# Designs tried in a protein design chat: miniprotein binders against a7ua95r516to809. Part 1

Every score and structure here is a prediction.

Target 1, 294 residues: a7ua95r516to809
Amino acid sequence: ASLSLLSISDLVPDLQFIFFWMSNAIEILYFIQQKSPAYMQTIELMDDKAGSKESLLSATISANEEAMTILEEVIMYTFQQCVYYITKTLYVVLPGLLDCNPFGTEPSSEQCRRAAGVCVCAVCVMPEAVRRVVSVFQTTSDLLQQYQVHSEIQSQMFAYLFFFTNVSLFNQLIDKGPARGWFQRSRVLQIQASVKILLDWAKGAGHNHLAQKFFAKFCSTVTILASPPQQLSQMSWKALCAEHPSLKPVQLHRILTQYQLMAELGPLPIWQPSSEDEAYIYRTVDLLESFENH
Below, numbering starts at 1 at the first letter of every chain, in headers, positions and changes, except where a header shows other numbers.
F, E and O stand for the ipSAE by ESMFold2-Fast, ESMFold2 and OpenDDE, each averaged over both directions (binder to target, target to binder). V2 = 0.75 x the mean of E and O + 0.25 x the DockQ between their complexes.
Where letters were taken out, [cut] stands.

## First folded at step 1 (miniprotein)

Design t1 (at its last look DockQ between E and O 0.36; V2 from the best seeds 0.00; counts 0 for: pae E 4.6 > 1.5, pTM E .512 < .8, other shape alone 2.748 > 2.5, unsure alone 68.634 < 70, SAP 85.691 > 70)
Fold by ESMFold2, look of step 1:
Structure t1 (fold): chain B 294 residues (1-294), chain A 98 residues (1-98)
Amino acid sequence: as target 1 above (294 residues)
Amino acid sequence: SEELEKLKEAIKELLEKIKELIEKAKKGDPELAKKLEELAEAIEKLLKEGKLSPAYLLYLAIRLAAELFSPEVFAELLRLIAELIRATVELKTAELEK
């Protein structure tokens, strides 16, 4: 069981094979569903000279039901396998997004960083770390289109990929951020710019709603960390919870604690958790997100 | 190896069912019986030669299923084709895990 595959391009032939048969299973399933009434009508019109019509009808119904059940299982299995291998590749490339500098590859990168921490001119190019993540998403989109996969299944696949991306980035930021210096203001602004590139890709690819929904936790985290101290210091715990409902109390508390340390702020009374939330802010079991969607 | 044996067993099961349908079809539909005999011979050749080409076999079986307007034969072949697709996917994914 090798984990040495680092590039989505190395997996494309294998993914093409699996997508091909998933698409065939989907098409055969729909064929059975569309043709089943016509074949039942054909049996009903047959000459029932020996009484075999009832046996033939029962056998045909049973075989069709069994075929549809097997195909539904194949579709689910191939979907899970595609997602498994795509996310293995995605997991390898996602951490680099937190270390990259989208401003540092341009002659004017210092001006872009200091102007707003967001690309305000066309001088920023896609850093390799962001390109590697976009390449996974784009390759997946290309494969789904190549094999004419039903739009509902395409949406489900991107929903899971965006969910996986959110969990991976959030967990890495929270778990390794202090040691890696990712809570430094300049780093947060770089991360924000890199995520903006991903969100722009998702919007251009027609997945804006899914990206908004499934990146919410990570985006909320980066939005809070990128906020100017003057603005954030005026927002109460209740206001922050209301503006960022995707964050659990323990998560919001940890983010604010890291913000205080990096902005060199002392404890702020306005950030004291509500009585209800105070019971949950120290539940470290709830700090990191699960990749399982129970 | 385990997955390859599952694929061989699925193909053998398909062949046995086709032979069953041939015997049933000889009485009432000789053109169908002839087409089923040709398919069975193609499958037997693939098994005998040890050249297990699941993609080609699936293509041939799907075409036969689509060309037949016999509801009994159509439904049974589609069930067996679905099983063969499952075996094909399982074999490929087992190879990827290695």
Scores: ipSAE 0.070, ipTM 0.546, lowest interface PAE 4.6, mean pLDDT 76
Fold by OpenDDE base, look of step 1:
Structure t1 (fold): chain B 294 residues (1-294), chain A 98 residues (1-98)
Amino acid sequence: as target 1 above (294 residues)
Amino acid sequence: SEELEKLKEAIKELLEKIKELIEKAKKGDPELAKKLEELAEAIEKLLKEGKLSPAYLLYLAIRLAAELFSPEVFAELLRLIAELIRATVELKTAELEK
C-alpha cells in the first residue's frame, strides 16, 4: 500500500541531502588520494630530527587511511541509499510502461495542459506512463548534475538503474506477457514505441551507450516479438542467436515458443535449437533475470 | 538519538581543533586565521542548516597543508571533516527510516 504512493518528487528533499554529502565525500576522497603522496614525500624530505620524522610519517599515514576509509564508507552508503530509494520509485512506475498505449490520445498530463502554451518539449508529448519512468531518470540526472557528482559515479548509478529497469521489464514481459496479451503484435508495437521514447531520452541525456548495453535483453525480446511472422519464420535458431546475443538459449526458446503460439505458426523446424544449445533451453532457472550480482 | 550525539561530538571536536589552529595561525598568518574563523562559522551553520560547501573545506585544508607545513594537522583535519560528514549522513538517513 505505502509503496504505491511513493513518487520520486516526494523523495527529492531527502535525496538532495544524500547527493550533497555523497558528492562532498567523493571530492574530499579524491583530494586526499591525489595530495597524500606529495605530503608523504614532504615529510620524507624533512631533516630527521631525533626520530620525529618516522613518527610524523606514521601518524600522517594512519590519519589519511582513517579519513579515506570513512569517506569510502560514506560514499558507498549514500550511493546505496540513493539507488534503493530510486529503484523503489521505478518499481512502482515500470509496470505502467508495458500497459502504455503511446499511440492513444491519452490526455497529456493535466499540468502541461493548464499552462496555456502547448509545451512541445519531448517530455510533455510523452505518454503518462513513459513520462513517469523518464521523470525518475531525469530527476536522478538533475540531482547528479546539481551536486556535481563525479562522472564515474553518475555512470555507475545509471548503469544500475538501467540494469534494474531492464530486469524488471524483461521479467514481467516473459512471466506475465502471455497472460496479459503483451505478446500480441499490437501490444508489442506499443511497448516498442514506449521503449524507444525511453531510449531516445537516454540518448539525449548522454547515456546512449549505457542504455543500449543494459536494455539489450528487453530490446531484443521486443524486437523479436515485433518482427513480422514472414520475416521471423525465415530466421534460423543460429541466426537469431547471433542477432540477439544478449538472450540466453532458454530465453530465446521461450520467446519463440510464445511467438509461435500467438502467431499460430505451428512447429518451425528452422527454430530448432542447435545440439549445443539443446541442453540449455531447459534451464528454466536461467529464464528470468536476477537482480543479484550487479 | 545516538546519531545526533555522534554529530554533536564530531562537531565539537572539529571546532576545538579549529580554535587551536586559529590561535597558532594568528601569530604567523592572520589571513589563515581569518579563514579558519570562517570555517568555524560555516561548521556552526552546518549544525543548524545541514549545509556546508565542500569546496570551501577543501580550500582551507589545502591552505592548512601549504601554509602551516603540518601534514599531521592536515590529516587530522581531514579525519574530523570525514567524521562530521559521516555523522551528518547517518543522522539524516536515520530520520528517513522513521
Scores: ipSAE 0.052, ipTM 0.530, lowest interface PAE 2.1, mean pLDDT 82
ESMFold2 (binder alone), look of step 1: mean pLDDT 69; pTM 0.579

## First folded at step 2 (miniprotein)

Design t2 (at its last look DockQ between E and O 0.67; V2 from the best seeds 0.00; counts 0 for: pae E 6.4 > 1.5, pTM E .386 < .8)
Fold by OpenDDE base, look of step 2:
Structure t2 (fold): chain B 294 residues (1-294), chain A 83 residues (1-83)
Amino acid sequence: as target 1 above (294 residues)
Amino acid sequence: SPELKEKIEELKERIEELREKIEELKKGDPELAELAREAAELLREVIRLAEKLGDPEVFAELLRLIAELIRLTVELKTLRLEK
């Protein structure tokens, strides 16, 4: 099937199956971890009938190790499969977020399944492009809750999905932004508003800390680009580095250079990198984020 | 408990039947959904047995059974996702 046709809804049946087994495997793993020591101790306290105790203990240890290993493999595998399919759907919908005009009254064509009428819920009033992204996250959240997946695994899942989203959006903005006009103030403000809707959703879903952490680079980039020239031109390189610590020197330098070109400010000495950072601003290999870093 | 041992043997037989069905599905049968349901039922039963387990003599065998069931489950899942 063409990647362009892949929706999160199409993957729900397969995801449900994966989440079911992941949740069950986690539950069994915790059960074994809790009960195995007590059972081993019980065996150790049993009367030794002609070496039966030692053989039973050895068998229990071996079975425990095997079961734990297999369960860990299943958990890792199911987690990876979930991430793979969900990120595949994100890959399709994320580009639309950068082109989205959230200030336009585009009628939400999709009837909210939750209401018999016109739903005015926060998701239904979202711009279509934002709603598509949020739908992926919401579906993931709903599945995790439905199958009562352990909270730590839920956090890891959202951490990765936010990481992936940040990397994808950041790289697209840095690489294609100048050519597509996404560095223009009006477009930046649209992007900022769209991201705010996504962050507000994440906050409402209980993932505020994770969202703030993992979207930091993209948010910093958008914040800089949304800043008025009069304000930004008063900020030194050092001040910008301190305010946006998530950005590497090469990234900040690229953003400022493109901002300067777009705003027709000419060279600004105040934005000149420090002597310490001067060697790093030319490391183009560090310009784009890697998906392998998580 | 003799009853727990009997249930474990019953589960072993059901797991073996499931294994055979999985091997047949590797030949191209679409009935993976039903096998997944059966595997889920077996897993729930194993969990219920584990929750009631107070006998250390059967614990090792139950753990082995769990490990085997999980392996079969992963195999079923892999087959489904490869379609």
Scores: ipSAE 0.025, ipTM 0.522, lowest interface PAE 3.1, mean pLDDT 82
Fold by ESMFold2, look of step 2:
Structure t2 (fold): chain B 294 residues (1-294), chain A 83 residues (1-83)
Amino acid sequence: as target 1 above (294 residues)
Amino acid sequence: SPELKEKIEELKERIEELREKIEELKKGDPELAELAREAAELLREVIRLAEKLGDPEVFAELLRLIAELIRLTVELKTLRLEK
């Protein structure tokens, strides 16, 4: 209940604590892995004092294995806790991205405005809703770097954050889009511009591949909805499936149906699914994505 | 090396004191963040000593201390997150 009102800024002290433990656990795990062979060799070469060389070696191996097991559990647990709390803040701020207008907001800085024409500054402006999402990503990136978390762990965390973002945005667009007017062409172009700001952030942060991979479904949806009616009506179902492989048949069919309504292209279906896909376009259980997929 | 063995015993006592503080914290002590910083300092100190090793008895005891600190760190993490 109270977490629905909590911003990422309110969580920073707790996240700092958790990242501190994660980073320390990672460093100690690597230390044990790197130093353990050398110390075991030293024990094997040492004089057998009091007749216990084999017992000392066995105890060393056991302690080493116990430490590594506990460290791996700590890393996994702290990772899961960070992701859980960060995604709770994302869940609250992501819906606003679908309602904002990145084109109409005043320029955010005079430097951007002075460096380029007024139209460029207007496009560079970040509306509050987009800024809140970027702030979650940027705060997470800053914390990971502040505590020098291993780059592989950083990539895994952003892979899940981008996956979560895609599922949340896609599900809301499909489920609530008709009632909210989000399928109107002018609105879709605004959504597309907002997503581009997120993709640009991901590229600048070194996560371009992850963002392109995990945003594919939402981006495909927006691309279809932003297309001119004359262009889309000339494309076959098979061509659209090939161009947008991230979309399931039920998802693609729903998007095209909503597009046809929005563009007022008449009541007769323009895009006819292949015979192979006909059974799948009505599977509404497959329409929305699960947050449990990876 | 008697100097290293004495330093290890000092670390062992500090770890025991930390364990007692964590048990007290489980009973409602609000100073969780301070104890986590203390645990991290002890862990880094044990790592520094492990890099100076040449004695198998000292090495085995340091690995045991590392394992114990990790167990305390997991316990402290659990307590922190439940609040």
Scores: ipSAE 0.018, ipTM 0.434, lowest interface PAE 6.4, mean pLDDT 76
ESMFold2 (binder alone), look of step 2: mean pLDDT 73; pTM 0.579

## First folded at step 3 (miniprotein)

Design t3 (at its last look DockQ between E and O 0.49; V2 from the best seeds 0.00; counts 0 for: pae E 3.1 > 1.5, pTM E .411 < .8, other shape alone 7.857 > 2.5, unsure alone 65.431 < 70, SAP 79.618 > 70, copied fold)
Fold by OpenDDE base, look of step 3:
Structure t3 (fold): chain B 294 residues (1-294), chain A 89 residues (1-89)
Amino acid sequence: as target 1 above (294 residues)
Amino acid sequence: SPEIEKLAEEIKRLAKELGDPELKEAIEELKEAIEKLLKEGKLSPAELLYLAIRLAEKLGDPEVFAELLRLIAELIRLTVRLKTERLEK
């Protein structure tokens, strides 16, 4: 199926299978870890019939270690597969978030229209582009809960998904933003509103801390771009660095340069990087975020 | 389920009949039974795995437990790999 047609709903049956086995593997691994010591003690308390006890103990330890290793591999593999499929769906829907006008009367989602009643749930009232992104996260959350996946694994999953989302949105905004007009104040305000809806969802879903942490770069970028010229022009480079510590000097410099061009501002000495940062602003390799850093 | 109870009774019977070195044979028989049940779709893999774990606990034999756990882990691995490989094609 072409990547363009892949929805999270289409992947649900496959994801259900993967989450099922991931959860079971975690549970079984935990069981082994909890019960193995008791079994070892049982062997240790057995009468030593001509060295058979040590051999049995060794064999049991080896078998348990092998089982745990296999289960750990399964957990890692299933986790990676989930991330792969979910991020693939995010990749398709995330660009729509940057083009979304949340202030427009977009028609309610077709899915909610098929339900005999007007669903007034928080997801149904979202702009379609935002709803599509939220739907991926919500589906993931629902599956994780349905299969009672350990909370730590859930946190790791959302951490990665938010990381991926931030990197994707940030890189798209920095790279394509000028050409797409996303640096225009009106468009930035739309993006800011859309992101706020997503963050509000994350807060409601219990992932507020993770969302704030992993969306920091994108949110900082949007915040700077949404700032009125009169306000932003009064902020020094040092002040901006301090207020937006998630941004690398090269990233901040790029954002300010593009802002300056968009707002038709003359050179602003106050935005000139410090002597310490001057070497870093030319590191174009650090401009875009890497997906590998997580 | 009646099927799980039947399997449990069968494994218990096998375990009782198995003096050392017969435990290995019982494990192999259990393996074959599990594989057959999985192939026939009569029990979910999870139900079989939980049954095996519970049976191992009831038997109280550490060696049987360890071998069952290894078998369970391997079955999970194989099941996951077989299904996911089909998705990648």
Scores: ipSAE 0.235, ipTM 0.604, lowest interface PAE 1.3, mean pLDDT 82
Fold by ESMFold2, look of step 3:
Structure t3 (fold): chain B 294 residues (1-294), chain A 89 residues (1-89)
Amino acid sequence: as target 1 above (294 residues)
Amino acid sequence: SPEIEKLAEEIKRLAKELGDPELKEAIEELKEAIEKLLKEGKLSPAELLYLAIRLAEKLGDPEVFAELLRLIAELIRLTVRLKTERLEK
């Protein structure tokens, strides 16, 4: 219960500590890797008086390997801890994206008007629900930069955060969408606009490739749902599969079913699954995505 | 606490075994950095890297150097464990 109300701001001091030591472990691991060959060569050049050279080499190799193993364990564990706590905060704020209206009647909030008359920062123009998600991503990015975390680790972190976001939004849309009215055309257009704001943030932050890869399923879903009936009714099942390869047959079938209901369309022959896919449109186990792919 | 005592004993053993005053001094500085971390929760990555480089450049004994690196790794693991224990509570 207490963790369901946790904001990223409450976690920053703890995350600072964890990122600090992850960065330390990475630096020391790199140092050991760079120096280990040189010290092995030093042992090989040593005078072998008293016949201890081979024992010294073995002991030195063992100690270096243990140190590297410990540091790799620390790096993996601190990465997992950061991801766990960051996704806990992200889980709290993500559902709001599906309910918010980025086209609201107040394009300039009173907080922005009071502060500066005309606020030009993206956060003040952004819907509150989107701002909360962006704040999690931006805070994470700022911490990674502050502690000079290696770029490969930064990419892995955002790959997982985008993966988590995609799974969370997709699953909620599919599972709760009918009851929450999220398949109504006006809502789909609002969701599409909110997702575009997130994608623009990711592009500006240098993560466009990761966002394109890991948001593909949710973006494909929204793109289909936002398509005009005149356009979508002209696309065959095969064409839709080719255009949206991230969607499994059961997922595409469910999306088209919801589209038919909201557009008041009867079954369309052009949307009949191919014979290859027909067996898969009823695999309910494949409908929702797993968070455990990483 | 017992883990901290064990680490301090290992550092003292290494310092006692070294005859080079400069290497002994570097090990004592590492011990002080560990104590500063445990007491204040502050030690920069730069300070740890500096200590490791200083030891690597002057250490003529590869086994002692490897043991010091293992102790540094253990320090980092212990520090992370203590922090995550607080977070879980």
Scores: ipSAE 0.238, ipTM 0.619, lowest interface PAE 3.1, mean pLDDT 76
ESMFold2 (binder alone), look of step 3: mean pLDDT 65; pTM 0.505

## First folded at step 4 (miniprotein)

Design t4 (at its last look DockQ between E and O 0.03; V2 from the best seeds 0.00; counts 0 for: pae O 4.2 > 1.5, pTM O .525 < .8, other shape alone 3.752 > 2.5, unsure alone 68.674 < 70, placed apart)
Fold by OpenDDE base, look of step 4:
Structure t4 (fold): chain B 294 residues (1-294), chain A 85 residues (1-85)
Amino acid sequence: as target 1 above (294 residues)
Amino acid sequence: SELKEKIEELKERIEELKEKIEKLLKEGKLSPAELLREAIRLAEKLAELAKGDPEALLELFAELLRLIAELIRLTVRLKTERLEK
């Protein structure tokens, strides 16, 4: 199927299988890690009447290490596959988030309509483009909970998904934003509102800290662009760097330059980079975020 | 399909492994380390095959993982009991 037709719902059967294996492998690995040391100690404390204690201990250690290695490989593989499929679905729906008008009247979700008629739940009142993104995360959360995946692995999964989402949205906004009019104040406010809905979902799902951490660059960019010209023109380069530490100098410089053009502002000496940052604002290689840096 | 044949082959190998475990337990000659290595190899094969057919291999993989965990427990318990005699 073309990537354009791939929905998270279509992947649920395959994901369920992968999550099942991942959860079981984690459980067994945890069991080995917790119980094997006690077993080895028991062997060590035994009287070596048969002269085979050392050989038994060595064989047990080797077998446990082999089992743990294989289980870790299974966990890594299943984790990677989950991330791969889920990020593919995100790749399809994320562009819609930047074009979304959350202030428009959109129909409630079909699922809630069938169950209760007019549903006013948070998901049903959510704009369709935002709802599609949230649906990917919610489905992931539901599967992780359904299969009782260890909390650390759940956190790692959401960390990566939020990272991927931030990189994707940030890069699209920086690269295509000027040409698509996403730097226009009205469009920025729409993007800001859409991102807020996503962040509110993440907070409700218990992932507030991860969302704040991994969406920092995109949120900072949107916050700057949403700022009124009268307010932003009073902020120095140093103040903006301090308020938005997630942005590299080259990124901040690019955002401010595009903001200046969009707002038809004359040259603003107050936005001039510091002497320390002056060398870095021309590092165009650092402008876009990399998917490999996680 | 070639995949179905491989699944059936692995099912047979799992049953053979179970029979060997039961026999060795009864005889008191269990080498848990060797049986564990064989169970692990089977689990790896199942994991690789699962990439193609998730439902058919799920039960077998779960069973192998349970066997691995049990064999690890037995590696310590049964052999230590022998050392105490």
Scores: ipSAE 0.021, ipTM 0.447, lowest interface PAE 4.2, mean pLDDT 82
Fold by ESMFold2, look of step 4:
Structure t4 (fold): chain B 294 residues (1-294), chain A 85 residues (1-85)
Amino acid sequence: as target 1 above (294 residues)
Amino acid sequence: SELKEKIEELKERIEELKEKIEKLLKEGKLSPAELLREAIRLAEKLAELAKGDPEALLELFAELLRLIAELIRLTVRLKTERLEK
């Protein structure tokens, strides 16, 4: 039952309910906010015949403030519930991105070509692991648009989903990469290709800026690991930090260490941290990212 | 006079709605969705009457919106608590 609830398709009815009320709460909150100044001005201009003006003003202010407080709580709660359930499904499907081979779906394409002169195999174009992640993002986008959720809330939702995706992929790569062989150059290139499919989805969905911002740490990691040794060995620590500002010193140092091991390079003097950064490269508490945000 | 009678009737309906919400909280035999639909219908009637004297209805609008917000919160909490189960 727990596994069943982790599938995005199984969650759609519950997400529909939550998005419906989140959208309506947002619209009502916006209505109150736009009308509240007019109500205040109208009451202040009213004829105060038996003290009713002060009582009416106080009652109106109190009711509006309570309504706004309740609606803000509903919006926050429904947003958190959506994020919780959606990220639980992402948590299950994201590890597959690190193991999949986006270049290795040739047998299905060959079979389609042989069976028919013209092959239309959309499934063969996207690895299943990538398709599962895209399905979560696409389903979320479809629901947000279906219920006409305010565009600012849609942006915040995808900002968090991309943030979560980045943290999950980065942490798994750093933590499990040595044991799983994910730092091998051929694997890094496969991972890079899989992530490009996600970035292309985000661009087509109108979230390119958010994806560029919130995938930056993972993308920087993959970019470094995919770099040819001749090119990378010419870049100093300072240059690498400047080119990849999303990486903390401990993170960059760990990535370069793994690169040296994979390429069978010894330590390079040009990769020695600056004196200011040297204090931070051994802070293992900073190596992995937190899933919490503000 | 006729407008004041209609306003007083709406005040009574709003108080009745408050009582139904309290009954829902105590017994759980009423549907928050049904009460929410009733609250929205009252808001529509209030908006129609406000064309004649909108200042007299400001407190009633604010109170009704507060009740609608509370009903939305109850509806969401009931559903999502069932999901966490």
Scores: ipSAE 0.329, ipTM 0.736, lowest interface PAE 3.0, mean pLDDT 79
ESMFold2 (binder alone), look of step 4: mean pLDDT 69; pTM 0.511

